# Ledger of designs, part 11: VHH binders against Integrator complex subunit 15 (IntS15)

Target 1, 373 residues: Integrator complex subunit 15 (IntS15), of Drosophila melanogaster (Fruit fly) (q9vpf9)
Amino acid sequence: MSMSIDSNKLLLRKGDMKLDNYPTCAVEALTRLETLIASRNKQNMVMQIISEFIFLERTPKDGDVRKSQALPISQMNLFQEFQLIIALIEYFSRPGRDATRNAIFLSLFGSHLTPQRSKLLSRLISTAVSGSVAPLLSSAGTWMQQVGCKTPLSLEVAQNIVSDFISYSRKTPEQLKQLPMVGPHFAANFMVAVADLYLNEQRSPTLNPPPDALLDTITEWMMENPTLCQASQQPLVLPAGAIAMPFTTPLAGLLRWVVLAPLVSNRSAYSNLHLSLLRALQQLVSSGESTALPSQDLMQIVKSLQSYCARLAESKTDPQADAAYQKCMERFAQAVQIALSSNCITNQIQLLCLLESLPPHKLMKIVIEAHKK
Below, E stands for the ipSAE of ESMFold2; O stands for the ipSAE of OpenDDE; V2 stands for 0.75 times the mean of E and O plus 0.25 times the DockQ between their complexes.

## First folded at step 1 (VHH)

Design e13 (framework vhh_7qbe_3)
Fold by ESMFold2-Fast, scan of step 1:
Structure e13 (fold): chain B 373 residues (1-373), chain A 122 residues (1-122)
Amino acid sequence: as target 1 above (373 residues)
Amino acid sequence: QLQLVESGGGLVQAGGSLRLSCTASGFTYAMGWFRQGPGKEREFVASISSSGGSTYYADSVKGRFTISRDNAKNTLYLQMNSLKSEDTAVYYCAADRPLEYWLSDSSGYDYWGKGTRVTVSS
């Protein structure tokens, strides 16, 4: 609307929105957020509008001793939660600026998530996957990158997708086969998150092993969409003059996972995934892509293997430990050989020195000797 | 768009102290400091939650550096004590919206400053 800034401030007061017409008040709130979201001095108002009119949360007020140390509690019933999911699907399906849509999504779900908001986020993303709601999946993918793909928030999203679509499937679900085409940014960030979820055994002692259907799904994605595994699939919007910081690519995250997988599993699904990653890496190297496997990520794999070897020195009861380590080193050596052939690896001397610090492996020794200056 | 303005960098003798400031043009949630030394990759230094109740430090600076914030002034601080030649770097202020939680992963930060140079002489 063509109103003055002062008139907009008056009209955007909470007092002119009615809670008794849900979900209309949530839809009106989302529309008002389009105007407010870019304002540096209105962020507190944005958060209050979201809490009060979208999620119907009751927050403590000054002097309210009954609620002074309580977390916000949602007043939404199950029907209103359903209405909100529909309203958000409709809202995020509208044409508009990606930056505005992404900022609103981050404001809805980027702050400290209550259990209810976390549940609603999970339901919203699963509904978007089922319905192929591309704009919402794009915003969800950007949200994962903005909160960090390996943070607890992103790992919870990844775990929910596995639970909703994969855990009870014997084959790649049809909705997930199309995901790289419908939401490439979300698919890429999901792969980073899920690799970290299953690689780090300390994140949850109750986490079940990854289903074969998950590994097969990612293998199919990589075979059909090898470029999906690059950093270029995950653009971060930075202010003018800022230099982008490194982040884990899907290729780097997945490679770390498959290289270390023999330490916990000898399933053929991991071997198939590994071969698809080597194929993707070879294609990227042949195309001149230098950002797919940064030296920092290769060095992190070395540190993970060093940590494993140190733990084995404390526990000499595993009779298959050497065989597992040899398989890890074979997969790693194959990837390093392809990566070094690109001549684009930074800190190559330091990387080679770190590789030499690992217990001997025949193929790795050949790779190291071939690339010494 | 949120703007971050850094100040306080300069030349200091080893064993000395320096205080960096970062003023935001509006309210921020989580904030942090990152640095990049000559011939080194960028590394995490310290982060602080929106309330200031949670702080996190890289092992290399723990016990020497203190991160703090003044939300009334929208300003982030890094008090650097017992400076070493290894602390020589360009220091970057980073901020997000609306994240409440600690971030050491640069992919989670929406806004970055231009950097302020710190040189520690022997």
Scores: ipSAE 0.000, ipTM 0.104, lowest interface PAE 21.5, mean pLDDT 76

Design e14 (framework vhh_7qbe_3)
Fold by ESMFold2-Fast, scan of step 1:
Structure e14 (fold): chain B 373 residues (1-373), chain A 123 residues (1-123)
Amino acid sequence: as target 1 above (373 residues)
Amino acid sequence: QLQLVESGGGLVQAGGSLRLSCTASGSIYAMGWFRQGPGKEREFVASISGSGGSTYYADSVKGRFTISRDNAKNTLYLQMNSLKSEDTAVYYCAADSPYELFQYLTSGEYDYWGKGTRVTVSS
């Protein structure tokens, strides 16, 4: 198969790229991507070549079978990476349609990222958080939704935010306090991703609680922004050919945190977070959202509790461990009651059967019996 | 305005060789050769990068044609060997200016074209 003349011309330009004009040529290329997207005459190969041009990526020369199968290699030095980050921040700060910015962001940072682009994306997002660059954070939030909030790509972004802002902090960082107001969609999707990293037996061999500053940050966000969970899967105008990920909110992941937390921590922040989650759940219900808590995520919480009870049964009863389990079940029963009363749970019968398999708890038994019929 | 002037066309016997030249009146970036035979659409023949480091050829001419350039003279060459009757066409030189990069990102059309030079391969 021969290349088209258009693709051949772009490959020649990419091969002869003059770095003296960088990053100006990258900004100009971004403007041309806008034109291509707006015209609806999308050529995937052309858009790929343009994105490789922006990141100074080169493919091995044709004629060597081994080299022909190699992935594009980034030619950017650290100064050029810095220049590109500044250029992208300026570009995304320009007035324009959200759908166009989102389509460009997805073209640059789609699901098949090279390692270099992934690292650059993390640095770009952290810079946007520090600078409160709302349009870029909005596009990043949409990108997380498009690629999936619990995928390795989204988890890497979440881990980077924790590393950059949380790991060295004793309290909620000032840069993060306003994030729900500056970029609510990104903040909500960040919570989906980051919740999956902690108090999750599927991810680690032990229940690892989140850092204190992260817990405090998310708790403050939820207390001060009662509708924040609604921002996670807002209706979006998607580019032609793009698919929306299934509806997901931070509620399930954060509920797992507050339900399982008594097993490893007695911090009062979990009680405040729990109250905020009940309030958020009630608001989603009141707005007619029937998929606020995915049944599969709730069933996974049940499995974690079953595992804990099985381990506890292997040794003599610890009064503190029993008290912890009672607190777990109390919080879980309260959330399940709101969700079931409001028809927010799919496959209700299967969930009720799993809940019945847990050791008896008075409130949970009342909840199960009330909704079994 | 930039001008491209082709030369070297003519009549040649099948199996023979010709060398086409294209001289630009000013600085040019990337260059290519296209041809249009009788009753056919214009087709790509070969292209060469501004540095001369990258070349691309149509499958029909690979191994027979060689594209090269002399940047000091702003001149593009197409060495045509083992010519066939199917190579009979008007050959066009195409180029872009270093200041017109942006047009490649939208259309892929070259910014400057020569008038063409006729190559006839007799049987």
Scores: ipSAE 0.000, ipTM 0.296, lowest interface PAE 12.3, mean pLDDT 78

## First folded at step 2 (VHH)

Design c04b (from c04 with E1Q V5Q F21S A35G L37Y R44E W47F D58Y D65G S79Y I92V F94Y; framework vhh_nb_b201; at its last look DockQ between E and O 0.18; V2 from the best seeds 0.00; counts 0 for: pae E 10.2 > 2, SAP .695 > .668, placed apart)
Fold by ESMFold2, look of step 2:
Structure c04b (fold): chain B 373 residues (1-373), chain A 121 residues (1-121)
Amino acid sequence: as target 1 above (373 residues)
Amino acid sequence: QVQLQESGGGLVQAGGSLRLSCAASGFTVSSNYMGWYRQAPGKEREFVALIDSGGSTYYADSVKGRFTISRDNAKNTVYLQMNSLKPEDTAVYYCAKVPYYDSSGWTFDYWGQGTQVTVSS
């Protein structure tokens, strides 16, 4: 049947007037959105349906139209939030096109979300991890790439997974351990995000190491899933006309962890992670991936080491005799050698100049001289 | 009103250089993912370079080491420096604000009008 925008809105509000029909009206709205999402000229109606019937939001009223531009206010109680999470898990588990699932997920949880939607997204994804819900995690992986793995929204999701599965358990849950098998694209993007949260002076004035259990989990993922860093290379399944964001591997961020870790930790687990990263890096370089170690990330590692050496000089400690610094440089030199021998770094000359500014290290000197022109 | 205006295209010999500019209005380039895409005759539009809101840059394999994307936040402008140009770089180059979902919905067409780059050998 042919329906106007106002008619579609009224039909959905009729279902909403039956207060005991939630979450059924949300499920029906999701189904209706599948056809509406394909039409660019119905995006305002799509957003209204999502706001009113899925998230149960209302526009604030104060009797003045000019003052009613405030964001919607959620009327959803905790039980309805639980019902919606279950309904979404069931919806995304149904047979259907990946492009449609991804479009719906992005419509529900695109950037610039209300606080209610952001909270629900984090709970939804954590629940999907607990339930090993592969289709939903596939859509979440696509979503994280599209909004950017290092944006505040993605980092919030990643932090909530760490809180839910790492911070409150003496034993990492099996469902988290199996995440690379169930949702490899999401697991890879999650690693990009958590790598950005720790041992990163761009995000924090202090080098904060990751929790031990998170480090152990990531190390185990890399060891048991040799192709995990390649999971992001698969083309995204998106609606016609959509523009795919470029993928990012987790290698650069995790390399920063293992290179800088000796400054703040003596855990031997970082040596195991470093070995796994070198093997993964060689695999990606051999496959022709030329952005395996973006030069900006490598330069930031140098700057962190320069800052550490400046502090050593202030305390009158010789960096060449400092065991932590020497270990950082050993790990860094090994990774840089692989990257330079493959000529896969932009601004290579600038990187070499920065590397020369660091206190001398035997292996790094060899690496620099082999590539200096 | 979102508007993207490309300039700087033209005819250049192989091995030459060209700098494309994209002046943006109606939004702030530093708060968005900005990209360059190109479309050669008979081919689909393809990714060339991207700069994210944090300043990180990304490149297609075919242009790495030869092209550099940058931005001037004070001028609200994005640039593409193209060096060591090859005949296969011949295309219409488009500046784009990469689409994402906002409160008004999914958006597909934030492109400029394009600027022609022709590389002869």
Scores: ipSAE 0.000, ipTM 0.428, lowest interface PAE 10.2, mean pLDDT 81
Fold by OpenDDE, look of step 2:
Structure c04b (fold): chain B 373 residues (1-373), chain A 121 residues (1-121)
Amino acid sequence: as target 1 above (373 residues)
Amino acid sequence: QVQLQESGGGLVQAGGSLRLSCAASGFTVSSNYMGWYRQAPGKEREFVALIDSGGSTYYADSVKGRFTISRDNAKNTVYLQMNSLKPEDTAVYYCAKVPYYDSSGWTFDYWGQGTQVTVSS
């Protein structure tokens, strides 16, 4: 029984790994990380191994990786980057524990990414989407939740996917269409990120609609799988002691799309998406989960509508006569009605008060009156 | 250098209110995932509230409807408005930035020193 403890100590020495054979050294490093990640107090070693043997970064001589403000510079060339992507795909495709894989993924692509690691991450995920690599996409979904789906890093990943699969393709690739089946958690979190990129006045003073192909893809996903938005609520498989970050659903962002769309587009796809969202909301009510629609996200929609109405006033146009505003409010009221009935909205009173500040809409008025009791 | 400094803690009676502040330096709060955690004596640190870069907020069930997380971008500060405080809310409250892997697993990469909140019955 004593011999097994000594063999584990030998595997932990940094000194036996050779840098002269890439990507073999990276694969070996990944294998060693499996053991190290499970142990307490070896974080520094993990980070060093990753930096040196996987990303070929020069580690600052000063022992505390946490204190070094200087981003390590990678010596990795384009070919090595490609080799690493392939090696990682192969590694994550191997049978193993989900907790370990997720931990390794998070260790590779933590909160402090160099520009090179960030680019590599985007390429890796795009390759995983193209190859329908389910285990890697699962880890990526977990990663997005942990770092935040609306963080700059997550948005970058989302933008790259849009670029690779939508912008450069005349037709949406089959692999992207299948993403909800292959990686539902990632797909849901991707939707959160991508929803945040468009028709969002916090990002741009102008309401920029999503590309048509993207809209069609998201709409199709939602129509085919009304429970897809619930995939973001899946429990994270993390190492013992790890703190799981709360989930974000794509519902609020997509609702913003459909509600504000009449201001910029007449595409019928938004109507289909709206219907799918209503169905999704109805299903969530049945599951008892109360955190599907943050009130703040809905308040953002109200603010956008307020701004639009202010512009109408400047042009001496009555909002009651504006077809676009009326359509926005109709879609909004329908969704709010369902959400309120299901107690899925936080701070309901504040939202209702803010909604009352908008020019009157018949259906919205009914909804407000029904719930101000 | 990244720093987080909490303030606003203290003693309050049950049913009372407090507002905690977290002043950040070395990074932009509006571009990051920020959160409040708390740790009661003899208990593990627990999630209280989060705000993401998009401004969406998330709350623990135990504080939902009572606590509000917000930020002032100009001041680079995150706030936690705590209303209807209960003795069970007694804890050290910590401000935190974006998750990081440590010896105990994944946590936030930066924490403040914490501020004590005591709610008397």
Scores: ipSAE 0.013, ipTM 0.325, lowest interface PAE 8.9, mean pLDDT 86
ESMFold2 (binder alone), look of step 2: mean pLDDT 82; pTM 0.817

Design c04d (from c04 with N32D; framework vhh_4orz_3; at its last look DockQ between E and O 0.02; V2 from the best seeds 0.00; counts 0 for: pae E 12.3 > 2, placed apart)
Fold by ESMFold2, look of step 2:
Structure c04d (fold): chain B 373 residues (1-373), chain A 121 residues (1-121)
Amino acid sequence: as target 1 above (373 residues)
Amino acid sequence: EVQLVESGGGLVQAGGSLRLFCAASGFTVSSDYMAWLRQAPGKRREWVALIDSGGSTDYADSVKDRFTISRDNAKNTVSLQMNSLKPEDTAIYFCAKVPYYDSSGWTFDYWGQGTQVTVSS
């Protein structure tokens, strides 16, 4: 018999959806969501099921004067959070369509995450890295592109991975070293996120270098996986009619690391990373990728170099005699040369004007002159 | 609670310019990925321009070098400067907060009502 929308809510609570049957009720909810997501008319029901039966959340109603601005309140204990993480890993490991897994992942974590959902997401992804759970990491990669690799949500995930596998580890675990092989799209998006966290004056007033172990790991990834920067360019597997958000490569952010590193570090790993980035850029040029290096990100490098040169002027040091500045400019000129020769930098005229404003460098001067008409 | 209000659309001659505005309430535009989308008659919605929380921008190939997205964090607004407009730019333009999942049967985030841009030949 046909039932009203309100009777569907009651039916879901009685069967395998009983709250005292956790996490089984969450697993049954996930199965029902696959059908409900395909039916566009049931989006409010989807959100209710996720909140009530998967995350065990209560919405403040009637007596709460703050209800218009209040986030749902989680009622999960730590044991239930762990049970949910295991249940989600098992769910995403099942054979199935990528579009379905991605739709479910985005429904659970796509937007307006409470702090508790964000913390759970970070722990879930770290657990998936430890377990080499490729289907979950594939959905996490899609998720990161859809919400944006540099948003607070994505940065929290990236910071948690650095904490779990770099900061608290005596030696970088093999599972992190193999991440590009297990989840290449996620690894590429993770690199975008961590590149934004370090050596970035938009994020911090000082140029904070990445931890040495993270730098070494990223350098090895780039050396051993020459197509990794292209992993984000593959079409997303989303339900029909969904809009894929644009991809971002890690090239510009990692280039900022290697160009600015001489200002704060003498580590030779940056030279190896620089060579890997030049090879990756040449490969993207050969593949026909047009906008591998967004000019806005490159102009941020120029601004940091200008700030450093202003400090040199205060100490009456000639930038052309400063070894750190010369090394920065050598690396920058080599990358810009490849990018300009291929026209793979959007808004090139604005970048060239900013490059001319920097204190002279032999190779950069040649590069700029070669592209003036 | 979350609301996006687009404005600044209208009729313009080919080669002309318009500036669209998106006023946001219920969230902070600087904390999220913000986008402009458009929907031409009979076509699905497509992305036009994006700005991330750090101010980095990206554009669809069809509007690159003609359109500029920008953000005013003090006014909690996002704008789209559209120059050298072509008849092919005729569409309803939408301001969006990511993620967007509309054609697959659900929506997490709010869309504005959109603003019509019509470019005459």
Scores: ipSAE 0.000, ipTM 0.358, lowest interface PAE 12.3, mean pLDDT 80
Fold by OpenDDE, look of step 2:
Structure c04d (fold): chain B 373 residues (1-373), chain A 121 residues (1-121)
Amino acid sequence: as target 1 above (373 residues)
Amino acid sequence: EVQLVESGGGLVQAGGSLRLFCAASGFTVSSDYMAWLRQAPGKRREWVALIDSGGSTDYADSVKDRFTISRDNAKNTVSLQMNSLKPEDTAIYFCAKVPYYDSSGWTFDYWGQGTQVTVSS
């Protein structure tokens, strides 16, 4: 006799949910959300339940909470935060529908997170990485795509992972090494985020290389799994009616790394990464996906090189004689050649024009001439 | 000032139908959760029907499939269609604004004077 506990009815009864039993009330709330989240019209209710019973946020007693611009203040202590993380890990590890789990994750950690929720999210994901919790990481991957892999929230998550697993560790933990296997979608989106953090003049006037351990980890991932970058292209499992945000591949960001690396580093890992990227690009050609390398991202690389050449000019150094520039252009030309041949670059004409603005490089010139029709 | 005025109550025979109306002023019913409550003699006030800002509805088990809550945005009114009425449905019916949900459940901040519904056997 499956007591169809009309979960909706329970929510309207006074005293059905008690805050005095944390994290039990949070788990109960999550269970109730499973039913509610299927309804587009109950989003406000979902948010209220999440705020009150999961994050223990106080809602103003005076006035309409829905109209209040005031951010709820969480009353969670550190122990409760820990309990919630464990409870969430357990919840997401339970058998269930992926669409529901992803919806719940997105509801818990929407686009407008309080600082406390943001911190909790980072801790949750780090714990999931450490514990190789595949279902949670899958939801996190979906979340990153929906909110955007290069958004402040995604970057924060990525930075925390780097901090937890790279910065404070002498050796990359096995759990991080296994991340592509455990959560390929998340790993790919993570790579998008971390790629954006380093060797990016849009973020810093100086080209800051990634930590050595991170570079080695990413390089290893790419070498072991050349299709890893395609994991970002996996269809999202979302509730009916939900709109999937476009995917972003890590290829452009990682290409920026390897192309600009000669300006700041002579580590051999970049050469290995470059080789892996070329292989990945070759494989994408076969899949017919045209959006692997946005032209805008490649143009960013050109701009960085232009800037560098300008500095050379100031020092009266010929770019043709500069070994670093030559190596940058060599790597760049090889990648562009493959990408153009595979028709995986958007707005190719614009990119080619911009590439022509750079001091001439033998291979790049060949590539440009071959594709400039 | 927020005001709710209920109307449409009366005497009806068992099995009959009645439609209640709630006229709201001082706020827009489409932007808020609205509910119908009832209070029978000697009993506590209980919720009967709920409609959220998205138009989703919920009902108490006792009135499920018999009552229908609806909203008219143009008139800024909430209605309760009551079918297959039973003597047990005899109560004062209140229209209420629901500002939020907390650990105690749904909170009602404003309601009218109510309208009497009497169902005779």
Scores: ipSAE 0.005, ipTM 0.245, lowest interface PAE 10.8, mean pLDDT 86
ESMFold2 (binder alone), look of step 2: mean pLDDT 79; pTM 0.789

